# Ledger of designs, part 18: VHH binders against Trk system potassium uptake protein TrkA homolog 1 (trkA1)

Target 1, 124 residues: Trk system potassium uptake protein TrkA homolog 1 (trkA1), of Methanosarcina mazei (p0cw17r1to124)
Amino acid sequence: MKAVIIGAGEVGYHIAKALSPKNDVVIIDKDEEAAKRADELDVLVIEGNGANAEILSRVLQNADLLVAVTGVDEVNIVACMTAKLIMKNKNGWKDTKTIARVSNPDYIDSPVTSRAQVGVDLMI
Key: E = the ipSAE of ESMFold2; O = the ipSAE of OpenDDE; V2 = 0.75 times the mean of E and O plus 0.25 times the DockQ between their complexes.

## First folded at step 20 (VHH; framework vhh_8emy_2)

Design bb1 (from r1 with S57T S106R; at its last look DockQ between E and O 0.88; V2 from the best seeds 0.84)
Fold by OpenDDE, look of step 20:
Structure bb1 (fold): chain B 124 residues (1-124), chain A 124 residues (1-124)
Amino acid sequence: as target 1 above (124 residues)
Amino acid sequence: QVQLQESGGGLVQPGSSLRLSCAASGFTFSSYQMHWVRQAPGKGPEWVSSISKSGGTTLYAESVKGRFSISRDNPSKTLYLQMNSLRPEDSAVYYCAKGYWTFDSRGYGYFDYRGQGTQVTVSS
């Protein structure tokens, strides 16, 4: 499968490391040091904002999974949302499952709408 | 000194095929993901394709998906781009690029290093 990972911190790096031997992996991080560390793996690395629509539109084609695990809840949510919106406008692309790491109770306990409505299939 | 030398370009008719090569030297080729980018007259650089260190993961721009194929031979330090079903809009200078993809705050994407390019012209 093809996986897009947003965030090359501790969690993202290890997810990429685990998936890369048998899967196509793209990892995105805006931090130079994180991107450099991720480049130690046999994956495609992009240094940039993982919630950026231009970047995501280049990597999401035929992606099976998007995992947003940055240290910023809002970035993770927006990345998933943006991914779903891109997918809706592209004919013939696979349905990408989105996973967002979210820690803030404001987003978990009192959401304005369902996770699915904002493009998050799974919240961890 | 890092060197990337592209070759294989030329003038061809629509529907034809070309195979570009990029000879790398001055660095450990197998330690870097590699890319093809192109630039047409009057247009900005356009990302074409990416390939991981081992070649296990590949990525393509939507405009070339299904027609172009990126590959690499690490022992000979050569990157390839097989271009099939060429179209006039594929006309551009094609560049080989080294390293992970970086997007600056302005949204401009660049790589660690790129070659001088090879001209591809598709015309009837």
Scores: ipSAE 0.908, ipTM 0.945, lowest interface PAE 0.4, mean pLDDT 95
Fold by ESMFold2, look of step 20:
Structure bb1 (fold): chain B 124 residues (1-124), chain A 124 residues (1-124)
Amino acid sequence: as target 1 above (124 residues)
Amino acid sequence: QVQLQESGGGLVQPGSSLRLSCAASGFTFSSYQMHWVRQAPGKGPEWVSSISKSGGTTLYAESVKGRFSISRDNPSKTLYLQMNSLRPEDSAVYYCAKGYWTFDSRGYGYFDYRGQGTQVTVSS
Protein backbone atom coordinates (compact mmCIF):
# COMPACT_ATOMS: atom_id res chain seq x y z
CA MET B 1 0.00 0.00 0.00
CA LYS B 2 0.94 3.64 -0.28
CA ALA B 3 0.64 5.88 2.76
CA VAL B 4 1.13 9.62 3.06
CA ILE B 5 1.98 10.78 6.59
CA ILE B 6 1.68 14.42 7.58
CA GLY B 7 3.78 15.23 10.62
CA ALA B 8 7.13 13.67 11.47
CA GLY B 9 6.99 14.24 15.22
CA GLU B 10 7.00 11.28 17.59
CA VAL B 11 3.73 9.80 16.29
CA GLY B 12 4.33 10.30 12.57
CA TYR B 13 7.94 9.15 12.68
CA HIS B 14 7.02 5.89 14.39
CA ILE B 15 4.13 5.24 12.00
CA ALA B 16 6.50 5.78 9.07
CA LYS B 17 9.13 3.50 10.62
CA ALA B 18 6.58 0.74 11.20
CA LEU B 19 5.16 0.95 7.67
CA SER B 20 8.29 1.48 5.60
CA PRO B 21 9.62 -2.10 5.48
CA LYS B 22 6.61 -3.40 3.54
CA ASN B 23 4.86 -0.32 2.19
CA ASP B 24 5.42 2.80 0.11
CA VAL B 25 5.65 5.79 2.45
CA VAL B 26 5.81 9.53 1.91
CA ILE B 27 6.22 11.71 5.03
CA ILE B 28 5.86 15.47 5.18
CA ASP B 29 6.87 17.93 7.92
CA LYS B 30 7.52 21.67 7.79
CA ASP B 31 10.17 21.46 10.52
CA GLU B 32 13.68 20.98 9.16
CA GLU B 33 14.89 18.92 12.12
CA ALA B 34 11.90 16.58 11.90
CA ALA B 35 12.48 16.13 8.17
CA LYS B 36 16.16 15.34 8.81
CA ARG B 37 15.27 12.66 11.36
CA ALA B 38 12.67 11.11 9.05
CA ASP B 39 15.27 11.02 6.28
CA GLU B 40 17.01 8.16 8.10
CA LEU B 41 14.05 5.93 7.14
CA ASP B 42 13.53 4.31 3.76
CA VAL B 43 10.71 6.69 2.87
CA LEU B 44 10.24 9.74 0.68
CA VAL B 45 10.59 12.88 2.80
CA ILE B 46 9.26 16.30 1.95
CA GLU B 47 10.05 19.37 4.03
CA GLY B 48 6.95 21.52 3.71
CA ASN B 49 3.43 22.26 4.91
CA GLY B 50 1.44 19.03 4.58
CA ALA B 51 -1.85 20.91 4.40
CA ASN B 52 -0.67 22.75 1.27
CA ALA B 53 -2.62 21.71 -1.81
CA GLU B 54 0.35 21.87 -4.19
CA ILE B 55 2.33 19.47 -2.03
CA LEU B 56 -0.63 17.14 -1.50
CA SER B 57 -1.45 17.02 -5.21
CA ARG B 58 2.05 15.68 -5.92
CA VAL B 59 1.90 12.88 -3.36
CA LEU B 60 -1.71 11.64 -3.26
CA GLN B 61 -1.88 9.90 -6.64
CA ASN B 62 -2.45 6.20 -5.95
CA ALA B 63 -2.34 6.75 -2.20
CA ASP B 64 -4.39 4.34 -0.11
CA LEU B 65 -4.07 6.25 3.15
CA LEU B 66 -3.41 9.77 4.38
CA VAL B 67 -2.57 10.05 8.09
CA ALA B 68 -2.36 13.57 9.49
CA VAL B 69 -0.67 13.54 12.89
CA THR B 70 0.90 16.94 13.45
CA GLY B 71 0.60 18.55 16.84
CA VAL B 72 -2.07 20.94 15.54
CA ASP B 73 -5.61 19.59 15.21
CA GLU B 74 -6.65 22.22 12.68
CA VAL B 75 -3.74 21.45 10.37
CA ASN B 76 -4.63 17.76 10.52
CA ILE B 77 -8.27 18.44 9.68
CA VAL B 78 -7.43 20.91 6.90
CA ALA B 79 -4.97 18.44 5.35
CA CYS B 80 -7.68 15.78 5.19
CA MET B 81 -10.23 18.24 3.79
CA THR B 82 -7.77 19.46 1.16
CA ALA B 83 -6.92 15.88 0.17
CA LYS B 84 -10.60 15.03 -0.41
CA LEU B 85 -11.05 18.17 -2.51
CA ILE B 86 -8.04 17.25 -4.65
CA MET B 87 -9.31 13.71 -5.19
CA LYS B 88 -12.79 14.95 -6.15
CA ASN B 89 -11.22 16.92 -9.00
CA LYS B 90 -8.95 14.15 -10.31
CA ASN B 91 -10.00 11.58 -12.86
CA GLY B 92 -9.05 8.00 -11.99
CA TRP B 93 -7.52 8.60 -8.57
CA LYS B 94 -8.26 6.33 -5.63
CA ASP B 95 -10.55 7.54 -2.87
CA THR B 96 -7.78 7.90 -0.30
CA LYS B 97 -8.81 7.12 3.29
CA THR B 98 -8.12 10.12 5.51
CA ILE B 99 -7.23 9.82 9.19
CA ALA B 100 -6.63 12.82 11.47
CA ARG B 101 -5.24 12.86 14.97
CA VAL B 102 -7.51 15.22 16.89
CA SER B 103 -6.91 15.99 20.56
CA ASN B 104 -9.67 18.57 21.12
CA PRO B 105 -12.83 16.71 22.27
CA ASP B 106 -15.05 19.43 20.80
CA TYR B 107 -14.06 18.25 17.32
CA ILE B 108 -14.64 14.54 17.98
CA ASP B 109 -17.73 14.88 20.24
CA SER B 110 -19.53 17.81 18.56
CA PRO B 111 -23.10 17.03 17.51
CA VAL B 112 -23.23 19.85 14.92
CA THR B 113 -19.90 19.45 13.14
CA SER B 114 -19.25 16.00 11.73
CA ARG B 115 -15.93 14.70 10.47
CA ALA B 116 -17.59 13.60 7.21
CA GLN B 117 -18.44 17.22 6.37
CA VAL B 118 -14.76 18.20 6.62
CA GLY B 119 -13.31 15.17 4.83
CA VAL B 120 -11.97 13.13 7.76
CA ASP B 121 -12.83 9.44 7.48
CA LEU B 122 -11.45 8.59 10.94
CA MET B 123 -10.35 10.62 13.93
CA ILE B 124 -7.82 9.10 16.33
CA GLN A 1 32.79 16.73 -3.78
CA VAL A 2 29.24 15.82 -4.75
CA GLN A 3 28.97 15.27 -8.51
CA LEU A 4 25.98 14.29 -10.62
CA GLN A 5 26.41 13.66 -14.34
CA GLU A 6 23.37 13.23 -16.55
CA SER A 7 23.47 11.52 -19.93
CA GLY A 8 21.32 9.75 -22.49
CA GLY A 9 19.44 12.68 -24.02
CA GLY A 10 19.06 13.35 -27.71
CA LEU A 11 16.92 14.52 -30.62
CA VAL A 12 14.09 12.06 -31.26
CA GLN A 13 10.71 11.90 -32.95
CA PRO A 14 7.40 11.85 -31.08
CA GLY A 15 6.56 8.41 -29.74
CA SER A 16 10.21 7.47 -29.25
CA SER A 17 11.87 6.20 -26.10
CA LEU A 18 15.00 7.37 -24.32
CA ARG A 19 16.73 6.20 -21.16
CA LEU A 20 18.49 8.83 -19.09
CA SER A 21 21.28 8.03 -16.65
CA CYS A 22 22.66 9.99 -13.70
CA ALA A 23 26.10 8.93 -12.49
CA ALA A 24 26.72 9.92 -8.89
CA SER A 25 30.00 10.39 -7.03
CA GLY A 26 31.34 12.09 -3.91
CA PHE A 27 28.61 10.88 -1.56
CA THR A 28 27.00 7.65 -0.32
CA PHE A 29 24.46 7.25 -3.12
CA SER A 30 22.36 4.61 -1.34
CA SER A 31 21.75 6.97 1.60
CA TYR A 32 19.79 9.56 -0.39
CA GLN A 33 16.45 9.77 -2.10
CA MET A 34 16.81 11.02 -5.66
CA HIS A 35 14.76 12.99 -8.16
CA TRP A 36 14.48 13.93 -11.81
CA VAL A 37 13.60 17.50 -12.70
CA ARG A 38 13.38 19.21 -16.07
CA GLN A 39 13.56 22.74 -17.38
CA ALA A 40 12.14 23.82 -20.72
CA PRO A 41 13.06 27.17 -22.33
CA GLY A 42 11.12 30.02 -20.74
CA LYS A 43 9.82 27.89 -17.88
CA GLY A 44 10.92 27.29 -14.32
CA PRO A 45 12.18 23.91 -13.11
CA GLU A 46 9.52 21.18 -13.11
CA TRP A 47 9.60 18.12 -10.90
CA VAL A 48 9.31 14.85 -12.84
CA SER A 49 9.85 11.92 -10.50
CA SER A 50 11.24 10.83 -7.14
CA ILE A 51 12.60 7.57 -5.72
CA SER A 52 13.38 6.42 -2.19
CA LYS A 53 16.78 5.15 -1.01
CA SER A 54 16.03 1.50 -1.74
CA GLY A 55 13.96 2.25 -4.83
CA GLY A 56 10.82 0.92 -3.17
CA THR A 57 8.77 4.15 -3.21
CA THR A 58 8.35 6.25 -6.36
CA LEU A 59 6.36 9.35 -7.28
CA TYR A 60 5.61 10.80 -10.71
CA ALA A 61 4.27 14.06 -12.00
CA GLU A 62 0.80 13.52 -13.46
CA SER A 63 1.97 14.57 -16.93
CA VAL A 64 4.48 11.69 -17.13
CA LYS A 65 2.78 8.94 -15.12
CA GLY A 66 2.43 5.75 -17.11
CA ARG A 67 5.06 6.86 -19.65
CA PHE A 68 8.14 7.42 -17.49
CA SER A 69 9.75 5.04 -15.02
CA ILE A 70 12.35 6.02 -12.42
CA SER A 71 14.80 3.44 -11.10
CA ARG A 72 18.18 3.21 -9.42
CA ASP A 73 21.07 0.81 -9.11
CA ASN A 74 22.74 1.47 -5.78
CA PRO A 75 25.84 -0.71 -6.35
CA SER A 76 26.69 1.24 -9.52
CA LYS A 77 25.61 4.60 -7.99
CA THR A 78 23.36 5.30 -10.95
CA LEU A 79 19.86 6.77 -11.23
CA TYR A 80 17.74 6.14 -14.34
CA LEU A 81 14.71 7.59 -16.08
CA GLN A 82 13.07 5.45 -18.77
CA MET A 83 10.99 7.74 -20.98
CA ASN A 84 8.48 6.12 -23.32
CA SER A 85 5.93 7.63 -25.72
CA LEU A 86 7.80 10.92 -25.79
CA ARG A 87 5.89 14.06 -26.72
CA PRO A 88 7.08 17.50 -27.85
CA GLU A 89 6.03 18.81 -24.42
CA ASP A 90 8.70 16.60 -22.82
CA SER A 91 11.48 18.61 -24.50
CA ALA A 92 13.71 20.03 -21.79
CA VAL A 93 17.05 19.77 -20.08
CA TYR A 94 16.77 16.96 -17.53
CA TYR A 95 18.63 17.08 -14.22
CA CYS A 96 18.93 14.66 -11.34
CA ALA A 97 18.84 15.91 -7.75
CA LYS A 98 19.91 14.49 -4.40
CA GLY A 99 18.23 14.67 -1.00
CA TYR A 100 14.76 15.30 0.31
CA TRP A 101 12.56 17.86 -1.43
CA THR A 102 12.02 21.21 0.32
CA PHE A 103 8.99 23.43 -0.32
CA ASP A 104 8.67 27.05 0.71
CA SER A 105 5.62 28.58 2.41
CA ARG A 106 3.93 29.29 -0.94
CA GLY A 107 4.17 25.65 -2.04
CA TYR A 108 7.05 26.14 -4.49
CA GLY A 109 9.42 23.21 -4.37
CA TYR A 110 13.15 23.67 -4.52
CA PHE A 111 15.82 21.15 -5.29
CA ASP A 112 19.58 21.18 -5.35
CA TYR A 113 21.11 19.90 -8.58
CA ARG A 114 24.77 20.05 -9.59
CA GLY A 115 25.00 18.54 -13.08
CA GLN A 116 24.90 20.19 -16.48
CA GLY A 117 21.83 18.17 -17.38
CA THR A 118 21.07 16.24 -20.55
CA GLN A 119 19.00 17.74 -23.39
CA VAL A 120 15.93 15.92 -24.62
CA THR A 121 14.38 17.31 -27.78
CA VAL A 122 11.26 15.75 -29.26
CA SER A 123 10.40 16.99 -32.75
CA SER A 124 9.46 15.66 -36.14
Scores: ipSAE 0.742, ipTM 0.881, lowest interface PAE 1.0, mean pLDDT 88
ESMFold2 (binder alone), look of step 20: mean pLDDT 81; pTM 0.823

Design bb2 (from z1 with S57T T102R; at its last look DockQ between E and O 0.88; V2 from the best seeds 0.85)
Fold by ESMFold2, look of step 20:
Structure bb2 (fold): chain B 124 residues (1-124), chain A 124 residues (1-124)
Amino acid sequence: as target 1 above (124 residues)
Amino acid sequence: QVQLQESGGGLVQPGSSLRLSCAASGFTFSSYQMHWVRQAPGKGPEWVSSISKSGGTTLYADSVKGRFSISRDNPSKTLYLQMNSLRPEDSAVYYCAKGYWRFDSSGYGYFDYRGQGTQVTVSS
């Protein structure tokens, strides 16, 4: 499988480390030190904003999974939303499953509000 | 000192194939992800392809996907780009680059190290 991970903090780094032996992994973080640490893994590392549409468009072709796990809920949600918009505008691209880490209870899915409508398939 | 030497370019007709090589020295080749970039006269650099340390994860620009194949041979410290079905718009100087991909605050992507390049010219 191919996985794209947004955020190379503790959660993202360990997901990338666990997946990389048997999967294709791209990991993105705008922080230089986080990118340097992730660069020790057998993954493709990008130092940049993981919600940037240009960056996402380069990494999402044939991706099975996007996991957004930065420390900023809004970045995680926007990255998933942007990914779904990119895939909608690209003929023949796989529908990548999007997962966002969301800590703020105000953003968590409920019967009245649904994050699936904004492109997050699963919140964690 | 890091040294990257590209070779394998030439003057070819549309529809031809070429295989570019990048010989690396002065660093632990297997510890770094690698890339191909190209630059046509009067244009800025254009990212072409990326490959992880083991060669397991690859990325391609939309303009070359399906026609180009990046690979590496870590024992011989060599990076390759197989270019099939060449088009006039593929004409450029091709450079290999070392290290993870960085994007600046303007969203422009760049790399720390590049070789001197090899010229590919596709002309009728």
Scores: ipSAE 0.772, ipTM 0.892, lowest interface PAE 0.8, mean pLDDT 88
Fold by OpenDDE, look of step 20:
Structure bb2 (fold): chain B 124 residues (1-124), chain A 124 residues (1-124)
Amino acid sequence: as target 1 above (124 residues)
Amino acid sequence: QVQLQESGGGLVQPGSSLRLSCAASGFTFSSYQMHWVRQAPGKGPEWVSSISKSGGTTLYADSVKGRFSISRDNPSKTLYLQMNSLRPEDSAVYYCAKGYWRFDSSGYGYFDYRGQGTQVTVSS
């Protein structure tokens, strides 16, 4: 399968490390040091904003999974939203499952709408 | 000293094929992601394709997907770009680039190093 990972911190790095031997993995992080560390793995690394539509549009084709696990809830949510929106405009692409790490109770306990409506299939 | 030398460009008719090569030296080729980028006259650089260290993961710009194929031979330290069904809009200088993908504030990607390029002209 193909996985796109947003965030190359501890969680993202280890997910990439676990998946990379048998899967296609793209990992995105805006932090240079995180990107450098991720580049130790046999993955494609992009140093940039993981919620950027231009970046995501380049990597999401035939992606099975997008995992947004940066330390910023809003980035993770927006990345998932952007991914779903991009997919809606593309023909022939796989349905990408989106996972967002979210820790802020404001988003978990009192959401403005359902996770599905904002393009998040799973919150962790 | 890092060196990337592109070759294989030329003048061809629409619908034809070309195979570009990039000879790498001065660094551990297998330790780096590699990429093709192109630049047409009067336009900014355009990302074309990326390939992971082992070659297991590849990415393509939408404009070339299904027509171009990136590959690498680590023992010979060579990167390839097979270009099929060429179109006039594919005309550009094609560059081989080293390192993970970086995005600046302008939204354009850049890499650690790129070669001098090889000219590809598609014209009837």
Scores: ipSAE 0.900, ipTM 0.939, lowest interface PAE 0.4, mean pLDDT 94
ESMFold2 (binder alone), look of step 20: mean pLDDT 82; pTM 0.820

Design bb3 (from r1 with K98R; at its last look DockQ between E and O 0.92; V2 from the best seeds 0.84)
Fold by ESMFold2, look of step 20:
Structure bb3 (fold): chain B 124 residues (1-124), chain A 124 residues (1-124)
Amino acid sequence: as target 1 above (124 residues)
Amino acid sequence: QVQLQESGGGLVQPGSSLRLSCAASGFTFSSYQMHWVRQAPGKGPEWVSSISKSGGSTLYAESVKGRFSISRDNPSKTLYLQMNSLRPEDSAVYYCARGYWTFDSSGYGYFDYRGQGTQVTVSS
């Protein structure tokens, strides 16, 4: 499988490490120190903003999974939303499953507003 | 002293194949992810493909996916690009680059390439 991980903090780093032996993995973090640490893994590393559409368009072709686990809820949600919009407008690309870490209870799915409307398949 | 030397380019007809090589020295080749980048006259550098340290993870620009294949042989410290079904728009100087892909705060992506490149020209 191909997985794209946004955020190379503790959670993202360890997800990438766990997936890397058997899977095609790309990990993205805007922080230089986090990118350098992730570069010790056998994965593809990008230092940059994981919600940036140009970066996402380069990594999402044929991706099975996008996991946004930065420490910033808004980045995680925007990354998933942007990813779904990119995939919707690309003929022949599979519909990548999006997972976002969302800690702020104000963003938690409710009867009025669903996570499907913002492009997040699973919140964690 | 880090050295990267590209070779294998040439003048070919549309539909032809070429195999580019990048010989690396002066650093631990197996410790770096690697890339191919190309530059056509009057244009800025264009990312083509990336490969992880072991070769287990790869990325391709949409314009070359299905036609180009990146690979590496860590014992011989050599990176390869197999280019099939070549088109005139593939004409460029091709460079190999090492290290993770970095985007600056303005969104511009940079690569660390140091060779002279190898010219690929596709014309009938």
Scores: ipSAE 0.741, ipTM 0.879, lowest interface PAE 0.9, mean pLDDT 87
Fold by OpenDDE, look of step 20:
Structure bb3 (fold): chain B 124 residues (1-124), chain A 124 residues (1-124)
Amino acid sequence: as target 1 above (124 residues)
Amino acid sequence: QVQLQESGGGLVQPGSSLRLSCAASGFTFSSYQMHWVRQAPGKGPEWVSSISKSGGSTLYAESVKGRFSISRDNPSKTLYLQMNSLRPEDSAVYYCARGYWTFDSSGYGYFDYRGQGTQVTVSS
């Protein structure tokens, strides 16, 4: 399995650590110190904006899972949205399951549309 | 002193194969993610492939997926790029690079160190 993890904080770091022994893992974080810490793991680390389409387009091919677990709800949502949009423009790519961590009730309780409509398969 | 020395380039016909090598010295090779990048005349640098510390995770640019294979031998401190089914558009100087992938505010990616490169020319 190939997993792309957005956010190398506490949650993302441990997800990467757990998956790395038997999976292809890419972890992305904008924070230099978080990226540096993630580099302690046997994974591929990218320092950058996980919602950046240029970065995601390089890592999403044949990805089974994208997990966006930064501390910023909007980044997590946009990362998932961007991933789905990229996939729609690519032929032959594997379907990538998107997971976004979202804590703000504004996005959970009163969403403008369904999670799937915005490219989030699962919200945690 | 950190050193990365690429080799294995040359002039080949379309459809042929090449194997590039990168000899690393001056640092703990197994402690770093390694990458191949290339630059064609008149074009900017293009990321080609990445490999984690132990080789458990690999990543490829869409343009080379299925044709190129990255590998490493940590005891000999050597990075490899097996290039099959070469195309004219693969012609470039190929560089070995060290460290995790960083995207700055300009949107460009870079690595902390790279070699002098080896020329690959694919022409009939």
Scores: ipSAE 0.879, ipTM 0.935, lowest interface PAE 0.5, mean pLDDT 94
ESMFold2 (binder alone), look of step 20: mean pLDDT 81; pTM 0.822

Design ctrl (from z1 with Y100S W101S F103S; at its last look DockQ between E and O 0.54; V2 from the best seeds 0.00; counts 0 for: pae E 2.8 > 2, unsure alone 64.6 < 65)
Fold by OpenDDE, look of step 20:
Structure ctrl (fold): chain B 124 residues (1-124), chain A 124 residues (1-124)
Amino acid sequence: as target 1 above (124 residues)
Amino acid sequence: QVQLQESGGGLVQPGSSLRLSCAASGFTFSSYQMHWVRQAPGKGPEWVSSISKSGGSTLYADSVKGRFSISRDNPSKTLYLQMNSLRPEDSAVYYCAKGSSTSDSSGYGYFDYRGQGTQVTVSS
């Protein structure tokens, strides 16, 4: 499968490490040092904003999984939302499952709508 | 000195196949992501494909997905692009590009080096 990982911190790095032996993995991080660490793995590393629509448009094609696990809840949520919006406008692409790491109770306890409606299939 | 030399281009008919090669020297080939980019007359550079250090992960532009295949042979320091079902719109100069270790944006101008290119012309 193809997995897109947003955030090359501790969690993202280990997810990439686990998936990379048998899968196509793209990992995106805006931090140079995080990206450098990710470069230790046999994955494609992109230094940039994982919520950037242009970057996501390039990497989401036929992606099975998008995992947004940066340290910023809003980035993770926006990345998932953006991914779903991109896919909505693309024909023939796989349905990408989106996972967002969210820690802020403001987004967990009192959401404005369902997770799925905002483009997050799973919140962790 | 980093050197990248592309070869394999030519004039072919629509529907035909070509295989491009890129001979790399002057750096530790296996330590870097590698990319193909192309530029058609009157257009800006277009990212085509990327491959991770050991080839475990690949990425393709939507325009070439399912038709092109990127691969690499680290012992011989060679990058390949298998192009099938060629179309007139694939006509361009194709460049082999060396990725940076940390700031790779998958073909949007964040390459350390690129070759002089090989011309691919698809015409009836």
Scores: ipSAE 0.556, ipTM 0.831, lowest interface PAE 0.8, mean pLDDT 92
Fold by ESMFold2, look of step 20:
Structure ctrl (fold): chain B 124 residues (1-124), chain A 124 residues (1-124)
Amino acid sequence: as target 1 above (124 residues)
Amino acid sequence: QVQLQESGGGLVQPGSSLRLSCAASGFTFSSYQMHWVRQAPGKGPEWVSSISKSGGSTLYADSVKGRFSISRDNPSKTLYLQMNSLRPEDSAVYYCAKGSSTSDSSGYGYFDYRGQGTQVTVSS
């Protein structure tokens, strides 16, 4: 399987480490030190903003899973939303499952910001 | 001392194939992700492709997806780029680069070319 991880903090690093032995893994973090730390894993590391549409377009072809686990809820939600929008406009791309870490309860309990409306298949 | 030696370029007609090689020395090749970048006359560098340490994860620029294939052979310390269905816009000097991440501002994601590159010219 191919997995794309947004955020190379503790959570993202652990997920990437667990998946990398048997999977195609790409991990993205805008912070240079976090990206360098992830470099010791057998994954492809991208230093950049995981909500950036150009970066997402590079990584999402044939991706099974996108997991957005930065420390910033808004980045995680926007990354998932942007990914779904990109995939909607791309013929032949599989429908990647999107997971966002969202810690602010105002985002996960609001009818206007429900995960279905913003392209997040699962919030954690 | 890091050394990278690109080869395999040439003058070819549109629709042709070429295989580029990059011989690496002076570092533990299997410990680093590797990249191909290219630079056409009068243009800035363009990221082409990236590959993880083991070769299990790959990425391609939109302009080359489906036509180019990056690979590596860690025992022989060699990086490859198979280039199929070449087009005039693929004409450039191709460089291999050692690194762990791609730049978010340029899209070519490389740290060091270490050589003069290999010229690919596609013309009728």
Scores: ipSAE 0.344, ipTM 0.671, lowest interface PAE 2.8, mean pLDDT 82
ESMFold2 (binder alone), look of step 20: mean pLDDT 78; pTM 0.799

## First folded at step 21 (VHH; framework vhh_8emy_2)

Design cc1 (from bb2 with D62E; at its last look DockQ between E and O 0.91; V2 from the best seeds 0.84)
Fold by OpenDDE, look of step 21:
Structure cc1 (fold): chain B 124 residues (1-124), chain A 124 residues (1-124)
Amino acid sequence: as target 1 above (124 residues)
Amino acid sequence: QVQLQESGGGLVQPGSSLRLSCAASGFTFSSYQMHWVRQAPGKGPEWVSSISKSGGTTLYAESVKGRFSISRDNPSKTLYLQMNSLRPEDSAVYYCAKGYWRFDSSGYGYFDYRGQGTQVTVSS
């Protein structure tokens, strides 16, 4: 399995650590210290904005899972949304399951759109 | 002192194959993810491929996916790029690079260190 992890904080780091022995793992964080720490693992590390479409387009090919677990709800949601949009625009790319960590109740139950409509398959 | 020395480039016809090598020294090779980037005349640097420390995880630019293969031999501290089905648009100076992938605020991707490069020219 190929997993893309957005956010190399405590949660993202440990997810990457757990997955890396048996899976392909790419982890993205805009924070230099977080990226540096993540580089201790046997994973591919990118220091950058995980919601950036250009960065995501380079890593999402054949990705089975995208887990956005930064400390910023909006970044996590946008990352998932962007991933889904990229998948739709890239012919032959398989669908990537998207998971977003969301703490703000305002985003959990949107009266305007469903989770799936915003590109989030699962919110945690 | 970190040193990366690329070799294996040359003039070849379209459809041919080349295998590039990058000899690393001055650092613990197996402790770093490695990359290939290329730069054609009049164009900016283009990321080509990445490989994790153990070699278990690889990434490829869409332009080379299915044709190029990145690999590494940690005991000999050597990075490889097998290039098949070469096209004229693959003509560039190819560089091996060390460290995790970084993006600045302008969206420019870069790496900590890269070699002097080896010229690859694909022409009929």
Scores: ipSAE 0.907, ipTM 0.950, lowest interface PAE 0.4, mean pLDDT 95
Fold by ESMFold2, look of step 21:
Structure cc1 (fold): chain B 124 residues (1-124), chain A 124 residues (1-124)
Amino acid sequence: as target 1 above (124 residues)
Amino acid sequence: QVQLQESGGGLVQPGSSLRLSCAASGFTFSSYQMHWVRQAPGKGPEWVSSISKSGGTTLYAESVKGRFSISRDNPSKTLYLQMNSLRPEDSAVYYCAKGYWRFDSSGYGYFDYRGQGTQVTVSS
């Protein structure tokens, strides 16, 4: 499978490390030090904003999974939303599953509202 | 110190194939992700393809996906680009680049280190 990970902090780095032996992995972080650390893994590393549409359009081709795990809930949600918008405009691309780390209780999915229509398939 | 030497270009007819090589020296080749970029006269650089350290993860620009194949041979410190079904719009100088992809604060993406490039001309 192909996974795109947004955020190379502790959580994102360890997800990338766990996935890289058996999967294709791209990891993105705007922080230079985080990108340098991630570059020790057998993954493709991008130093940049993971919610940037230019970046996402280049990495989402044939992606099975996008996991947004930065420390900023809004970035994680926007990255998933942007990814779904990009995929909607691309004929023949997979329907990438989007997962966002969301810490703020006010943003968490409930039976009354679902972020799937906004672009987040799963919150963690 | 870091040297990248591109070769394998030429003048070919539409529909032809070419295989580009990038010979690397002055760094531990197997420790870096690698890329191909191209530049046609009067245009800015265009990202073509990227490959992870082991070769397990690859990315392609939409314009070349399905026609071009990036690969690497770490023992011989060589990066390759197999170009099939060449079209006139593929005409450009092709460069290889080392290290992870960086996007600046303006959102412009760039790479460090290129060699002299190798000219690909698709005509007739």
Scores: ipSAE 0.729, ipTM 0.867, lowest interface PAE 1.0, mean pLDDT 88
ESMFold2 (binder alone), look of step 21: mean pLDDT 82; pTM 0.816

Design cc2 (from bb2 with S52T; at its last look DockQ between E and O 0.91; V2 from the best seeds 0.82)
Fold by OpenDDE, look of step 21:
Structure cc2 (fold): chain B 124 residues (1-124), chain A 124 residues (1-124)
Amino acid sequence: as target 1 above (124 residues)
Amino acid sequence: QVQLQESGGGLVQPGSSLRLSCAASGFTFSSYQMHWVRQAPGKGPEWVSSITKSGGTTLYADSVKGRFSISRDNPSKTLYLQMNSLRPEDSAVYYCAKGYWRFDSSGYGYFDYRGQGTQVTVSS
């Protein structure tokens, strides 16, 4: 399995650590210290904005899972959304399951759109 | 002192193959993810491929996927790029690079260290 992890904080780091022995893992964080720590693992590390379409387009090919677990709800949601958009625009790419960590109740139950419509398959 | 020395470049015809090598020294090679980047005349640097410390995970730019293969031999501290089905648009100076991929605020991607490069020219 190939997993793309957005956010190399405590949660993202541990997810990467757990997955890396048996899976292909890419982890993205805009924070230098977080990226540096993540680089201790046997994974591909990118220091950058995990919601950036250019960065995501380079790593999402054949990705089974995208887990956005930064400390910023909006970044997590946008990352998932961007991933889904990229998948739709890339011919032959398989669908990537998207998971977003969201703490703000305002985003959990949107009266305007469903989770799936915003590109988030699962909110945690 | 970190040193990366690329070799294996040359002038070849379209459809041919080349194998680039990167000899690493001055650091613990197996402790770092490695990359290939290339730069054609008049163009900016283009990421080509990445590989994890153990070699278990690889990534490729869309432009080279299916044709290029990145690999590494940690005991000999050597990074490789097998280039098949070469095209004129593959002509560039190819660099090996050390460390995780970084993006600045302008969206420019870079690495901590790269070699002097080896010229690859594909022409009929």
Scores: ipSAE 0.865, ipTM 0.930, lowest interface PAE 0.4, mean pLDDT 94
Fold by ESMFold2, look of step 21:
Structure cc2 (fold): chain B 124 residues (1-124), chain A 124 residues (1-124)
Amino acid sequence: as target 1 above (124 residues)
Amino acid sequence: QVQLQESGGGLVQPGSSLRLSCAASGFTFSSYQMHWVRQAPGKGPEWVSSITKSGGTTLYADSVKGRFSISRDNPSKTLYLQMNSLRPEDSAVYYCAKGYWRFDSSGYGYFDYRGQGTQVTVSS
């Protein structure tokens, strides 16, 4: 499988480390030190904003999973929304499952229809 | 000292194939992700392709997807770009690059280390 991870903090790094032996992994973090740490793994590392559409358009082809686990709820939600919009415009691409870490309970209590409107398949 | 030496460029006709090589020295080649970038006269740099340390994960720019293939041979410390179905718009100096892809605060993407480049010219 191919997984794209937004956020190389503790959660994202651990996910990337666990997946990398048997899977294709791309990890993105805007923080230089987080990117340097992730670069020790057999994954493709990008230092940048994981909600950036140009970055996402380059990494999402054939991706099974997008996991957005930065410390900023809004970045995580926007990354998932942007990914779904990019995929609508790409012939032959997989339907990538989007997962966002969302800490603010005001975002968590939305109905399934509201969640689908922002392009997040699962909030954690 | 980190050195990257590209070779294999030349003048070819449209529809031809060409194989670029990048010989690496001065670092542990198998420990770094690698990339190809190109720059046409009067244009800014354009990312072409990326590959992880093991070679297990590859990415391609939309403009070359399906025509170009990135690969690496870690024992010989060599990165490759197989270019098929070449077009005049592929004409550029091609550079190999070492290390993870960075994006600055303005959204500009770059790499810390790049070779001297090899010229590819596709013309009738």
Scores: ipSAE 0.712, ipTM 0.866, lowest interface PAE 0.8, mean pLDDT 88
ESMFold2 (binder alone), look of step 21: mean pLDDT 81; pTM 0.812

